VH-VL binders against Lysosomal thioesterase PPT2 (PPT2). Designs and how they scored, part 6

Target 1, 268 residues: Lysosomal thioesterase PPT2 (PPT2), of Homo sapiens (Human) (q9umr5)
Amino acid sequence: SYKPVIVVHGLFDSSYSFRHLLEYINETHPGTVVTVLDLFDGRESLRPLWEQVQGFREAVVPIMAKAPQGVHLICYSQGGLVCRALLSVMDDHNVDSFISLSSPQMGQYGDTDYLKWLFPTSMRSNLYRICYSPWGQEFSICNYWHDPHHDDLYLNASSFLALINGERDHPNATVWRKNFLRVGHLVLIGGPDDGVITPWQSSFFGFYDANETVLEMEEQLVYLRDSFGLKTLLARGAIVRCPMAGISHTAWHSNRTLYETCIEPWLS
Key: E = the ipSAE of ESMFold2; O = the ipSAE of OpenDDE; V2 = 0.75 times the mean of E and O plus 0.25 times the DockQ between their complexes.

## First folded at step 12 (VH-VL; framework fv_nofazinlimab)

Design b20 (from b12 with heavy chain F55L; at its last look DockQ between E and O 0.54; V2 from the best seeds 0.00; counts 0 for: pae E 10.4 > 2)
Fold by OpenDDE, look of step 12:
Structure b20 (fold): chain C 268 residues (1-268), chain A 121 residues (1-121), chain B 112 residues (1-112)
Amino acid sequence: as target 1 above (268 residues)
Amino acid sequence: QVQLVQSGAEVKKPGSSVKVSCKASGGTFSSYAISWVRQAPGQGLEYLGYIIPILGEANYNEKFKGRVTITADKSTSTAYMELSSLRSEDTAVYYCARDEGYDSGWYFDYWGQGTMVTVSS
Amino acid sequence: DVVMTQSPLSLPVTLGQPASISCRSSQSLVYSDGNTYLYWFQQRPGQSPRRLIYKVSNRDSGVPDRFSGSGSGTDFTLKISRVEAEDVGVYYCMQGTHRPYTFGQGTKLEIK
């Protein structure tokens, strides 16, 4: 039998967004128990990410307990960060494949059409004035805002991303790294035509330097220092990178070709 | 210059609701948050909650148990505070205040003129 | 909730003399980012509050240098080196480190 699949949605999403993914899984892996977690839907997805991590943890624990052979996680967009944090704080998780589906794993610094409805004016360069305040950190979007021009503020004020990345020292860094390294495979999915994740390489732990030049995962300090285990995972062949062009952000979970190429191989 | 202008005084019956407005000018409405604070006659200051207008989401002091609703209209640069199930103890001057960026210290750098809300039978 | 305790609550002062207000928090106001979000506000009679000091010791623009803030952790002080007539009013400390944000009781400064 196939291992259970747990799905975590993204910002402003709900379980309904994954109806196509469910169909694909059912067709290719019949009998798979798929649970799309219906927590923090819609505007509730703006809640602080640590709060979300706690809520999702409570939901996944009983599922994992009933699946001693392990489970697979499919985590979309913001959900990918939630899942990474889950795997960091859980010392007893049994995740075989962690599939990060177009997630801003290295943060977000975008001013795209998708964000313009939230930010009607070009505010990318000024959002630090909101996000790196204590009152701004009460919202999920700010929890992974990564301004390359205000690195000091990011490192000091980010209450989520900087911590799970091990970029800021904290007493749980070693334990979180150990926990995260329990994952069987880290499957990173994203692409240049996403239009939301900015830069799109963030889905692969790439990100801007101070000149807004995109550096790859292997050039990042978090990798070089192995602060949360990326270097170790890569060394043991546990990281899979699956880039795909021609897919917009809202289509990652509904594209059959993407599913067959990047998701299906890891659901066995 | 930054200015917050609030709506006029209100007289309400117990059990009713009041909605106070706060119009911001002289700055970028989407670049900061709006907080609400009240002050009963002869008393100190009490924090109610805040909103980040660009996100359209607010956080509240749980003391009010869901009686407070803070909203914002980005098109008019106006924030609103609605208080329901009014009690005599809700009689106070209600202030809006701006929460600005890092260099200006984040909290309450500009205040509205206040709105007197009187709750009496 | 964090309790902010001011002392004294009433402060009669002679013109030209110094004044000092204490503010104590029930727990540390040091935030995870290393900042201490302690503020001082002035409210003159019949007016809205006005921020004087942000993050313990930073004066807002237009605030005279005779105002100064100091302190750390749970103990904070606002000092006025030479009290002037325009300083009459109520002074509040406020913490922005812990939700919900809370104010001190206020200190009423009057001229003798």
Scores: ipSAE 0.762, ipTM 0.882, lowest interface PAE 0.8, mean pLDDT 94
Fold by ESMFold2, look of step 12:
Parts: sequence; C-alpha cells; structure tokens
Structure b20 (fold): chain C 268 residues (1-268), chain A 121 residues (1-121), chain B 112 residues (1-112)
Amino acid sequence: as target 1 above (268 residues)
Amino acid sequence: QVQLVQSGAEVKKPGSSVKVSCKASGGTFSSYAISWVRQAPGQGLEYLGYIIPILGEANYNEKFKGRVTITADKSTSTAYMELSSLRSEDTAVYYCARDEGYDSGWYFDYWGQGTMVTVSS
Amino acid sequence: DVVMTQSPLSLPVTLGQPASISCRSSQSLVYSDGNTYLYWFQQRPGQSPRRLIYKVSNRDSGVPDRFSGSGSGTDFTLKISRVEAEDVGVYYCMQGTHRPYTFGQGTKLEIK
C-alpha cells in the first residue's frame, strides 16, 4: 500500500486542474488515497497566504492523523509556498515527500502578461510600491513578491516570504526550522520554459542578485546560513532536483513524462 | 490633487436599498483600496469594508456582511457601496476614503465629502 | 473585533494650553511586518475626517508640529502642545493592523 497523497493547487486554480495527475497516480500506484484540497479556489487564491496556510492546515490534520506512517505533498506553483509554510508551522506533520511543482520558492520578480493583467498600471520595477504596503500584503502574489532592487523594503514589508525564509528575525524561526527538517525528501521541479516563474530557478531556491544574475541555491544567504534547513537537507541527501525543459507553467501536472521522471519515484 | 466626490443625499424608506457612488480623480484609481466608513448623527466612525479596484475584490466588516455590496467601475474611476434592507439605525453620513500609495502611510489618507442617507418611517 | 477605547470622551481646554488624548486597544497593534498601524484623525465641525498622524507618530503633510503621537503595543497618545481655536472638533484613533479596521469612540475637543 502507498502513502496518501495531498495535492495543493496554485493561483487562480482549482482541484479539477489535477485530473491528469490523479489518473497517472492511479495507473502507477493503484490504491493510493489522493486528496486534492478544494480550498481557496479561483479568486480565493488571492487571499493572504497566512490565511491559506491556516485553512489548509485545518484540512490536512485529519488526513495526517489517519495515516501515521506518513503522507506525501504535491504542491503546485503558489501552493508550494503554502506547503513550505505548513511544514514549518506544524510541529506534528508526518510528510515524507514534499514535491514542489514549479513553485516560486525564493519569490517572484516577473513581468508577464499574467501579471500585467493583475497590475495593469505597474511594471515589475514599480510593483514594490504596491506590494510592500499593508494593503498590498492582503494579496497572495504580494506575499512572495521579491524585488532584488529593493531588498530593504522586502525585508521590512514582506509578511510571508521573508519570514518563512528566515530573512527577518522572529521568535518562531528556530521552531519552524526544526519542523521543516522533519520532512523526508524535498523534491524540486521546474524548468526554463515555464514562462511565469521568474526567475524559473526560484523553483530550485535560486534567485537574482542586484544585477539580475541568477545565484543558485547553494549561493543564497538563506542556504549558507541554513536559515530554515536547506543546507542540512542537502547534506542529508534529502533534496532532489528534477529540472525539465519544454513545459509551460500550466502543463506541469498534465505531462506524463514529467510525472514518471520527477514525481512517481517519490510516491512510496 | 486627489479628490473623492460622492453622490448626493438620499432619503429612503425602511426595507429599501441605497447605492452611494464615490468618483476618484487626480490619482490612479485602480491601484489603491477604496474604503467605506459611516457616521450616525452625533456618533463616531464605523468601518464598512473596502474594495481593491484592480482585483475587483471586496472585503466587508462582518457586522454588515449580507447587506453591503461594494463594487468598482475602473472605466469611470467610481466605487459604489450598496446597503440593502435599510433600517432607521442605518441613518448616517457615508464616507469613502482611499490610500494614495506606499509613501502615504497607507490608510484613509483622502476622504470624500460624505453622503447623508436618511431612513425614515 | 479589536476594541479601541479613547479617554477622555469630552475634553474642554483653555486656549493656548496643552491637550492629551489617550487611545487603548484590546490587542497589540504590531503587525506581522513589525509596524504598528495606529492612526489619528481630526474631524472639524461640519467637515469630513482628516488624517493627522499615521503609524503612531508620523505627522501627515500640512499638520502643525504642535501635534504629536506616541505609544506602543496597546497604549497610544495624541498630544497638542498649544491648543488653538481651529483645533476644535472630534479626534479619533483607528487601528489598521487587524480586520475589521476599527475606530475609537472619539474625543470632542472644545475651547472653554
């Protein structure tokens, strides 16, 4: 028998988007209980990420309680940030594999048609004026907006990403790191043709320096300081990196080759 | 100069509804929150809710949820507040207010002139 | 809801004398970003409210330096060092840290 799988969706998303992923799991791992959490769907996915974390926490508690041997998380896009926060705030989670499916783990700094639709009067260079304000932080996308040219504002105003990354002092940092480190495996999935996650290396904890040169995970201060446990996980052999080219942002959960290569091996 | 101009005074019967408008000029309408606050005669200020026009998302004070609808029309730079099932206790001046951005400290930096809504027998 | 309690509710002051208004919240007003979203508004007779002080102690543009704000956590104060005739009106504190945003009851400042 296989451990239960919990699926967490992304921005402007719903549980129906994962029907192909569910089919793949049923075909390769028959009998697996898969739950796609039907919370914060569509426009509700714009609610503050801490509200989403609290709601998803309430939903996963009974599932984890019924599976003392452990569960797996598959978390897509914005959902990967929700899941990482869950792993930090839950002192009793039993997650074996955390599968992060093209998630902006180090933040987002992208000027795409999608973002222009959301913020038509702003470009990425000016979005910090909206996002790094209290009312801007009422939007989920602003909770992980990461402007490499305004690091002081990011560190002061981010109510979510700077905290779960341990980039700002807070009393829970030690406990959150301890909780996150109880995960069995961290599986990072993404690729250069995603088209939305900017830089796409954010899915692998890479991000821009001040010159917009991408520094990989091992060059990030949060890794070097081991702020929330990345260095410890890598040293333990618990981080799996599975990049794949040729996949657009909306296709990660409906590509059979990606599933077989990057997801299936971790659904024990 | 940012200006918020509201619709004129209204007299309504109990059980009816009222829709107050708030037209913004001199700033970027779609990028800021528009909030609604009321003040009964001789009394203090009470928050109703807000809308963020760029997202179309409204948020309400729970006390008024189910009776208040807040909307925005970006093409006319106008926000609306509609209060239904009116009672005499809803008699108040209704204000809209906004925040001009990050450097303004964020809440209620500009206020409309107010709209008197009178609910009478 | 966070309850904002002002004291006094009525404040008669002799022209040229100082005035002090207290505001207490039922919960800490420190937001997750470390900022404290406590505001002061002035409403002159027959006018809309006007913001005076944002984030505890910052004066808005055009607010005279005789107005000052202070406090932390749950206890806040608005001071007017020398009351002038134009200061007559009602003063409100407001918290923007917790939803729904809430106002104090108001303090009516009058010249004796």
Scores: ipSAE 0.006, ipTM 0.476, lowest interface PAE 10.4, mean pLDDT 87
ESMFold2 (binder alone), look of step 12: mean pLDDT 89; pTM 0.907

Design b21 (from b12 with heavy chain F55W; at its last look DockQ between E and O 0.46; V2 from the best seeds 0.00; counts 0 for: pae E 9.2 > 2)
Fold by OpenDDE, look of step 12:
Structure b21 (fold): chain C 268 residues (1-268), chain A 121 residues (1-121), chain B 112 residues (1-112)
Amino acid sequence: as target 1 above (268 residues)
Amino acid sequence: QVQLVQSGAEVKKPGSSVKVSCKASGGTFSSYAISWVRQAPGQGLEYLGYIIPIWGEANYNEKFKGRVTITADKSTSTAYMELSSLRSEDTAVYYCARDEGYDSGWYFDYWGQGTMVTVSS
Amino acid sequence: DVVMTQSPLSLPVTLGQPASISCRSSQSLVYSDGNTYLYWFQQRPGQSPRRLIYKVSNRDSGVPDRFSGSGSGTDFTLKISRVEAEDVGVYYCMQGTHRPYTFGQGTKLEIK
């Protein structure tokens, strides 16, 4: 039998967004038990990410306990960060494949058209004034806002991303790294036509330097220092990068070609 | 000059609701948060919660257990505080205040003039 | 909740003399970013509160230099080097480090 699949949604999403993905999984892997976690839907997805991590942890623990052979995680957009944190704090998870589906794994620094309804004015350059305040960090979007022009603020004020990345020292860094390294495979999915994740390379742990030049994963300090295990995972062949063009952000979970190419191979 | 102008005094019966408005001017409404604080007669200050108007989400003091609802209208640069199930102890002056960026210290750099809410049978 | 304790609660002062208000928090106000989010507010009779000091020791624009804030961790002080008539009112400390944000009881400054 196939290992159970747990799906974690993104910002403002619900389980309904994954109806096509469920169909694809059922067609290609009949009998797979797929659970789309219906937590923090809609506006509730703006709650602090650590709160979400705790909620999702409570939901996945019983699923994992019933699947001693292991489970697969498919985590979309913001959900990818939730899942990475989840795997960092869980010392007993049994995740075989962690599929990060167009997630801002290295953070977000963009106010694209998709986000314009949230940011009616150009806020990219000034959002640090909100997000790096204590009151701003009470919202998920700010928990992974990564302003390359205010690195000091990011490193000191980010209550989520900087910590799970090991960019700021904390007493749990070693343990979190150990826990995260329990994952069988890290499957990174994203693409240049996403239109939301900015830069799109963030889905592959690439990100802007101070000049907004995009550097790849291997150039990032978190990789070089192996702060949460990326270098180790890469060395043992556990990282899979699956870029795909022509897919908009809201279509990653609904594209059959993407599913067959980037997701299906890791659901066995 | 930044200004926060609140709605006028209210007199309410116990069990009813009150909605106070706070109109901001002289600044960029989308670049800061609006906090609400109340002060009972002759008493100190009590924090109620805040909203970030750009995405219309609020955080609340759990003491009020869902009785407080803070909203904002970006088109009019106006924040609202609604308090339901009013009690006599809710009688107070309610203030809105602006929370701006770190250069301005993050919290309460400008205040509204206050709105007196009286709850009496 | 973090309890903010001010002392004294009543402060009669002679014009031209210095004044000092203490504020103690029930736990450290140092935030994870290294900042201490302790504020001082002045409320003159019949007026809205006015921020005087932010993050322990920073004066807001327009605040006279006779006002100064100091302290660290859990102990903070607001000082007025020479009290003027316009300084009459209630002064509040406030912490913005821990939710919910909380205020001290207030210190009523009066002229003798």
Scores: ipSAE 0.790, ipTM 0.899, lowest interface PAE 0.8, mean pLDDT 94
Fold by ESMFold2, look of step 12:
Structure b21 (fold): chain C 268 residues (1-268), chain A 121 residues (1-121), chain B 112 residues (1-112)
Amino acid sequence: as target 1 above (268 residues)
Amino acid sequence: QVQLVQSGAEVKKPGSSVKVSCKASGGTFSSYAISWVRQAPGQGLEYLGYIIPIWGEANYNEKFKGRVTITADKSTSTAYMELSSLRSEDTAVYYCARDEGYDSGWYFDYWGQGTMVTVSS
Amino acid sequence: DVVMTQSPLSLPVTLGQPASISCRSSQSLVYSDGNTYLYWFQQRPGQSPRRLIYKVSNRDSGVPDRFSGSGSGTDFTLKISRVEAEDVGVYYCMQGTHRPYTFGQGTKLEIK
């Protein structure tokens, strides 16, 4: 029998968005118990990410308890950051595959239609003034905003991303790393035609330097220092990178070829 | 610049509810917090909570959780504060307050004229 | 909740003389971005509060330069270099670093 699958959605999203992914799993792996968590949907996805992590934690505990052989996580967009934080804060998780589906794992530095709606006069170059304030950190988008031109403000003000990346010193860093390293596989999915995640390599733990040149995961300080376990995971052979071109941000969970290539093999 | 105009004074019985409006003009309504603060006669200022209109949900001082509801209507640029199960201790002037601009310092840079709510039997 | 304690609570002053109001917080008001979200408000008799000072020492637009703010950490001061008749009212400090946001008790400034 197949391990249960838990699905965590992204920004302005809901459980309904995953209906096609559910079809693919049911067709290829009949009998798999799939739970799409129905929390923080729509506007609630703007709540601070630590609030979302707490709520999702409460929802996954009973599912994991009923499956001592382990579970899989499929986590989309912003949901991939929620899931990575879950793996760090839960010393009792039993996740085998963590499937990160086009998630901004190293942060976001891109203008989006949603940002134009929230802040009509703002551009990515001046959002740091909002996001790196107490008011801005009340929005989930700002919890992973990463302005490569204001890294000092990011490091001092980020209440979420700088902490889960181990980029700012904090007392839980050792425990969070230990917990994260209990995952069986980290499956990174994304691609150049996503159109929202900026840079798209953030889905693979790549990000901009101060000149907006993308440094890949192995060139990142968090990898080199192994601050939360990426170097250790890669050395174990536990990191799977599955890039795919031609997929827009809203299509990752509704593309059969993507599912069969990047997701299905990890749903043991 | 931003102006905040509140609804008129109200006299209420204990156990009833009151809903105070705060209409904003000037500036951008949807992305800045609208906060509610009250002042009982002869006493200081007390924070109730805020709403950021884009969210559509409010953040409350836990002291008032369950009794206060803060909402916003972006189409009319109006915020509302409703306080239920009124007690005589809720007699106060109720103010709305708002920020303007990214660098202007955050929190309470514009205040409404206040709405006197009197709770008496 | 963060307790904001003002001193004095009543401040009689002679016209043209300086005035000083202190405010102490029960916790540091330094936020993780390095800023200190400490504010001063003036409430004249029968009027709404008006913000005078934001983030410790920055005067709002239209506030006379005789008003100044200072301090750090947990200890803060509002000064009026020369009190004018129009300065009569109650002055509040407020912190915006910790939720819920909290005000001091107020300091009533009176002309002797």
Scores: ipSAE 0.006, ipTM 0.507, lowest interface PAE 9.2, mean pLDDT 87
ESMFold2 (binder alone), look of step 12: mean pLDDT 88; pTM 0.898

## First folded at step 13 (VH-VL; framework fv_nofazinlimab)

Design b22 (from b12 with heavy chain N59Y; at its last look DockQ between E and O 0.79; V2 from the best seeds 0.00; counts 0 for: pae E 5.7 > 2)
Fold by ESMFold2, look of step 13:
Structure b22 (fold): chain C 268 residues (1-268), chain A 121 residues (1-121), chain B 112 residues (1-112)
Amino acid sequence: as target 1 above (268 residues)
Amino acid sequence: QVQLVQSGAEVKKPGSSVKVSCKASGGTFSSYAISWVRQAPGQGLEYLGYIIPIFGEAYYNEKFKGRVTITADKSTSTAYMELSSLRSEDTAVYYCARDEGYDSGWYFDYWGQGTMVTVSS
Amino acid sequence: DVVMTQSPLSLPVTLGQPASISCRSSQSLVYSDGNTYLYWFQQRPGQSPRRLIYKVSNRDSGVPDRFSGSGSGTDFTLKISRVEAEDVGVYYCMQGTHRPYTFGQGTKLEIK
């Protein structure tokens, strides 16, 4: 039988968005128990990411307890950051595959068509003024905003991303790294036509330098210093990269070719 | 220059609601926090909450949850604070305040003139 | 809620003499970014509050050099080296580190 699958949604999203993904799993892996967590829907997805991590943690504990052989996580967009934090803070998680579906793992720096609903004018060069403040950090978007032109502000002000990436010291850094390293596989999915995640390579732990040139995962300080275990996971053969062109941000969970290529093989 | 102009004084009966406006002139209204603070006669300052108009989401002091609603209208550059189920203890001057963001050192570098709300039966 | 306690609550001062106002918080005001979000405001009679000092010790533009802020952690001080007649009013400390943001009770400065 197949391991249970837990699905975590993204910003301004809900469990309904995953109906097609559920259909694909049912067709290819019949009998799989799939739980799409119905927490922090819609505007509630703007709540601080640590608050969301706490709520999702409480929801996944009983599911994991009932599946001693392990579970899989499929985590979309902002939800991929929630899931990565879960893997760090839970000393008793039993996650085999963590499937990160177009998630801004190294942060976000972009005015995008999808975010223009929130930002009707171009704001990316100015958003650091809001985000790197105590009251800005009370909003989830600011928890992973990463302005490459204000790295010192990011490192000092980020209450979430700089911590889970090990870019700023905190009392739990060592234990979080150990917990994260218990994952079986890290499956990274994203692509150049996403249109929202900026740079799209953030889904693969790539990000801009100060000139907005994308440095890939292996060129990032967090990888080189192995701050939270990326270098260890890669050396162990536990990181799977599955880029796919031609998929917009809202289509990742409703594209069958993407599912069959990048998701299906990891739902053992 | 940023300037905050509030609506005029109001006299209300207990159990009713009041909605105070705060119109910002100049600058980009949507990207700065607008906070609300009140001051009862002869007393100190009390924080009610804030909104960042670009996110369309407000934070509320738990003391006032369920009675206060903070909103913003980007098209008119106006923030609103509505307090419901008014009591005599809600008699106060209500201020809006904002800042110019990171460069100004945050928190309340601009204040409105205040709006007196009197609750009497 | 973080309690901000000011001392004294009433401060009569002779013109030209120094004044000092203490503010204590019930917990550390050091935020996760390393900053301390402690602020001082002045409210002159009949006016809205005015920010004097941001982040413990930084004077706003147009605030006279006679005003200074200091402190760390939970203990903070506003000093006026030479009180002038225009300094009459109520002074508030405020913390912006913890939700909800809270003010001290106020210190009423008067010329005796």
Scores: ipSAE 0.119, ipTM 0.625, lowest interface PAE 5.7, mean pLDDT 88
Fold by OpenDDE, look of step 13:
Structure b22 (fold): chain C 268 residues (1-268), chain A 121 residues (1-121), chain B 112 residues (1-112)
Amino acid sequence: as target 1 above (268 residues)
Amino acid sequence: QVQLVQSGAEVKKPGSSVKVSCKASGGTFSSYAISWVRQAPGQGLEYLGYIIPIFGEAYYNEKFKGRVTITADKSTSTAYMELSSLRSEDTAVYYCARDEGYDSGWYFDYWGQGTMVTVSS
Amino acid sequence: DVVMTQSPLSLPVTLGQPASISCRSSQSLVYSDGNTYLYWFQQRPGQSPRRLIYKVSNRDSGVPDRFSGSGSGTDFTLKISRVEAEDVGVYYCMQGTHRPYTFGQGTKLEIK
């Protein structure tokens, strides 16, 4: 039998967004128990990410307990960060495959068309004024806002991303790293035509330097320092990178080719 | 120069609702939050909540949860505070204040002139 | 909620003399970013509150240097080196570290 699959949605999403994914899984892996967690839907997805992590943890613990052979996680967009944090704080998770589906794993620094209703065109350069405030950090978007031009402010004010990345020292860093390393495989999915994740390489732990030059995962301090286990995972062959072009952000969970190429192989 | 201009005084009956406006000028409305604070006659200051207009989301002091609604119109740079189920104890001057981040200390650097709301039978 | 306790609540002062207001919080106001979000406001009679001090010790623009803020953790102080007639009003401390944000009771400064 196939291991259970747990799905975590992204910003402003709901379980309904994953109806095609469910169909794909059912067709290719019949009998798979798929649970799309219906938590923090819609506007509620703007709640602090640590609050979301706690909520999702409460939901996944019973599922994991009933699946001693392990489970798979498919986490979309913002959900990918939630899942990474979840795996960091859980010392007893049994996740075989963690599939990060177009997630801003290294943060977000963009005001794309998808977010224009939130951010004016000139907002990218000024959002640090909001996001790195105490009152701004109460919103999920700010929890992974990563302004490369205000690195010190990010490192000091980010209450979520900087911590799970181990970029800011904290007493749980060693334990979180240990917990995260329990994952069997980390599957990173994203692509250049996403249009939302900025830069799109963030889905692969790439990100801007101070000159907005995109550096790869292996060039990131979090990798070089192995702050949360990326270097170790790569060394053991546990990281899978699956880039795909021609897919917009809202289509990652509804593309059959993407599913067959990047998701399905890891659901066994 | 940054200015917050609030709507005029209101006289309301118990059980009714009041909506106070706060128009911001002289800055970028999308780059800060708007807080609401009230002050009953002869009393101290009480925090109601804040909104981040760019996000369209608000935080409410739980004391007022269910009765207060804070909204914002980015096109007019105006924030609104609506208080429902008015009681006599809601009689107060209501202030809006700007919560500017990085450059000016994060909280309440500019205040509106206040709006007197009187709840009486 | 964090309770902010000011002392004294009434402060009669002779012109030219110094004044000191204490503000204590029921818990530490140090935020995760290392900052302490303690503020002081002045409210003159018939006017809106005006921010004097932000983050414990920083004066806002236009605030005379005779005003100073100090403190750490849970204990904070606003000092006026020499009180002037224009300083008459109510002074409030406020914490912005913990939601909901809370104010002290206010200290009424009057001239003797």
Scores: ipSAE 0.744, ipTM 0.880, lowest interface PAE 0.8, mean pLDDT 94
ESMFold2 (binder alone), look of step 13: mean pLDDT 89; pTM 0.907

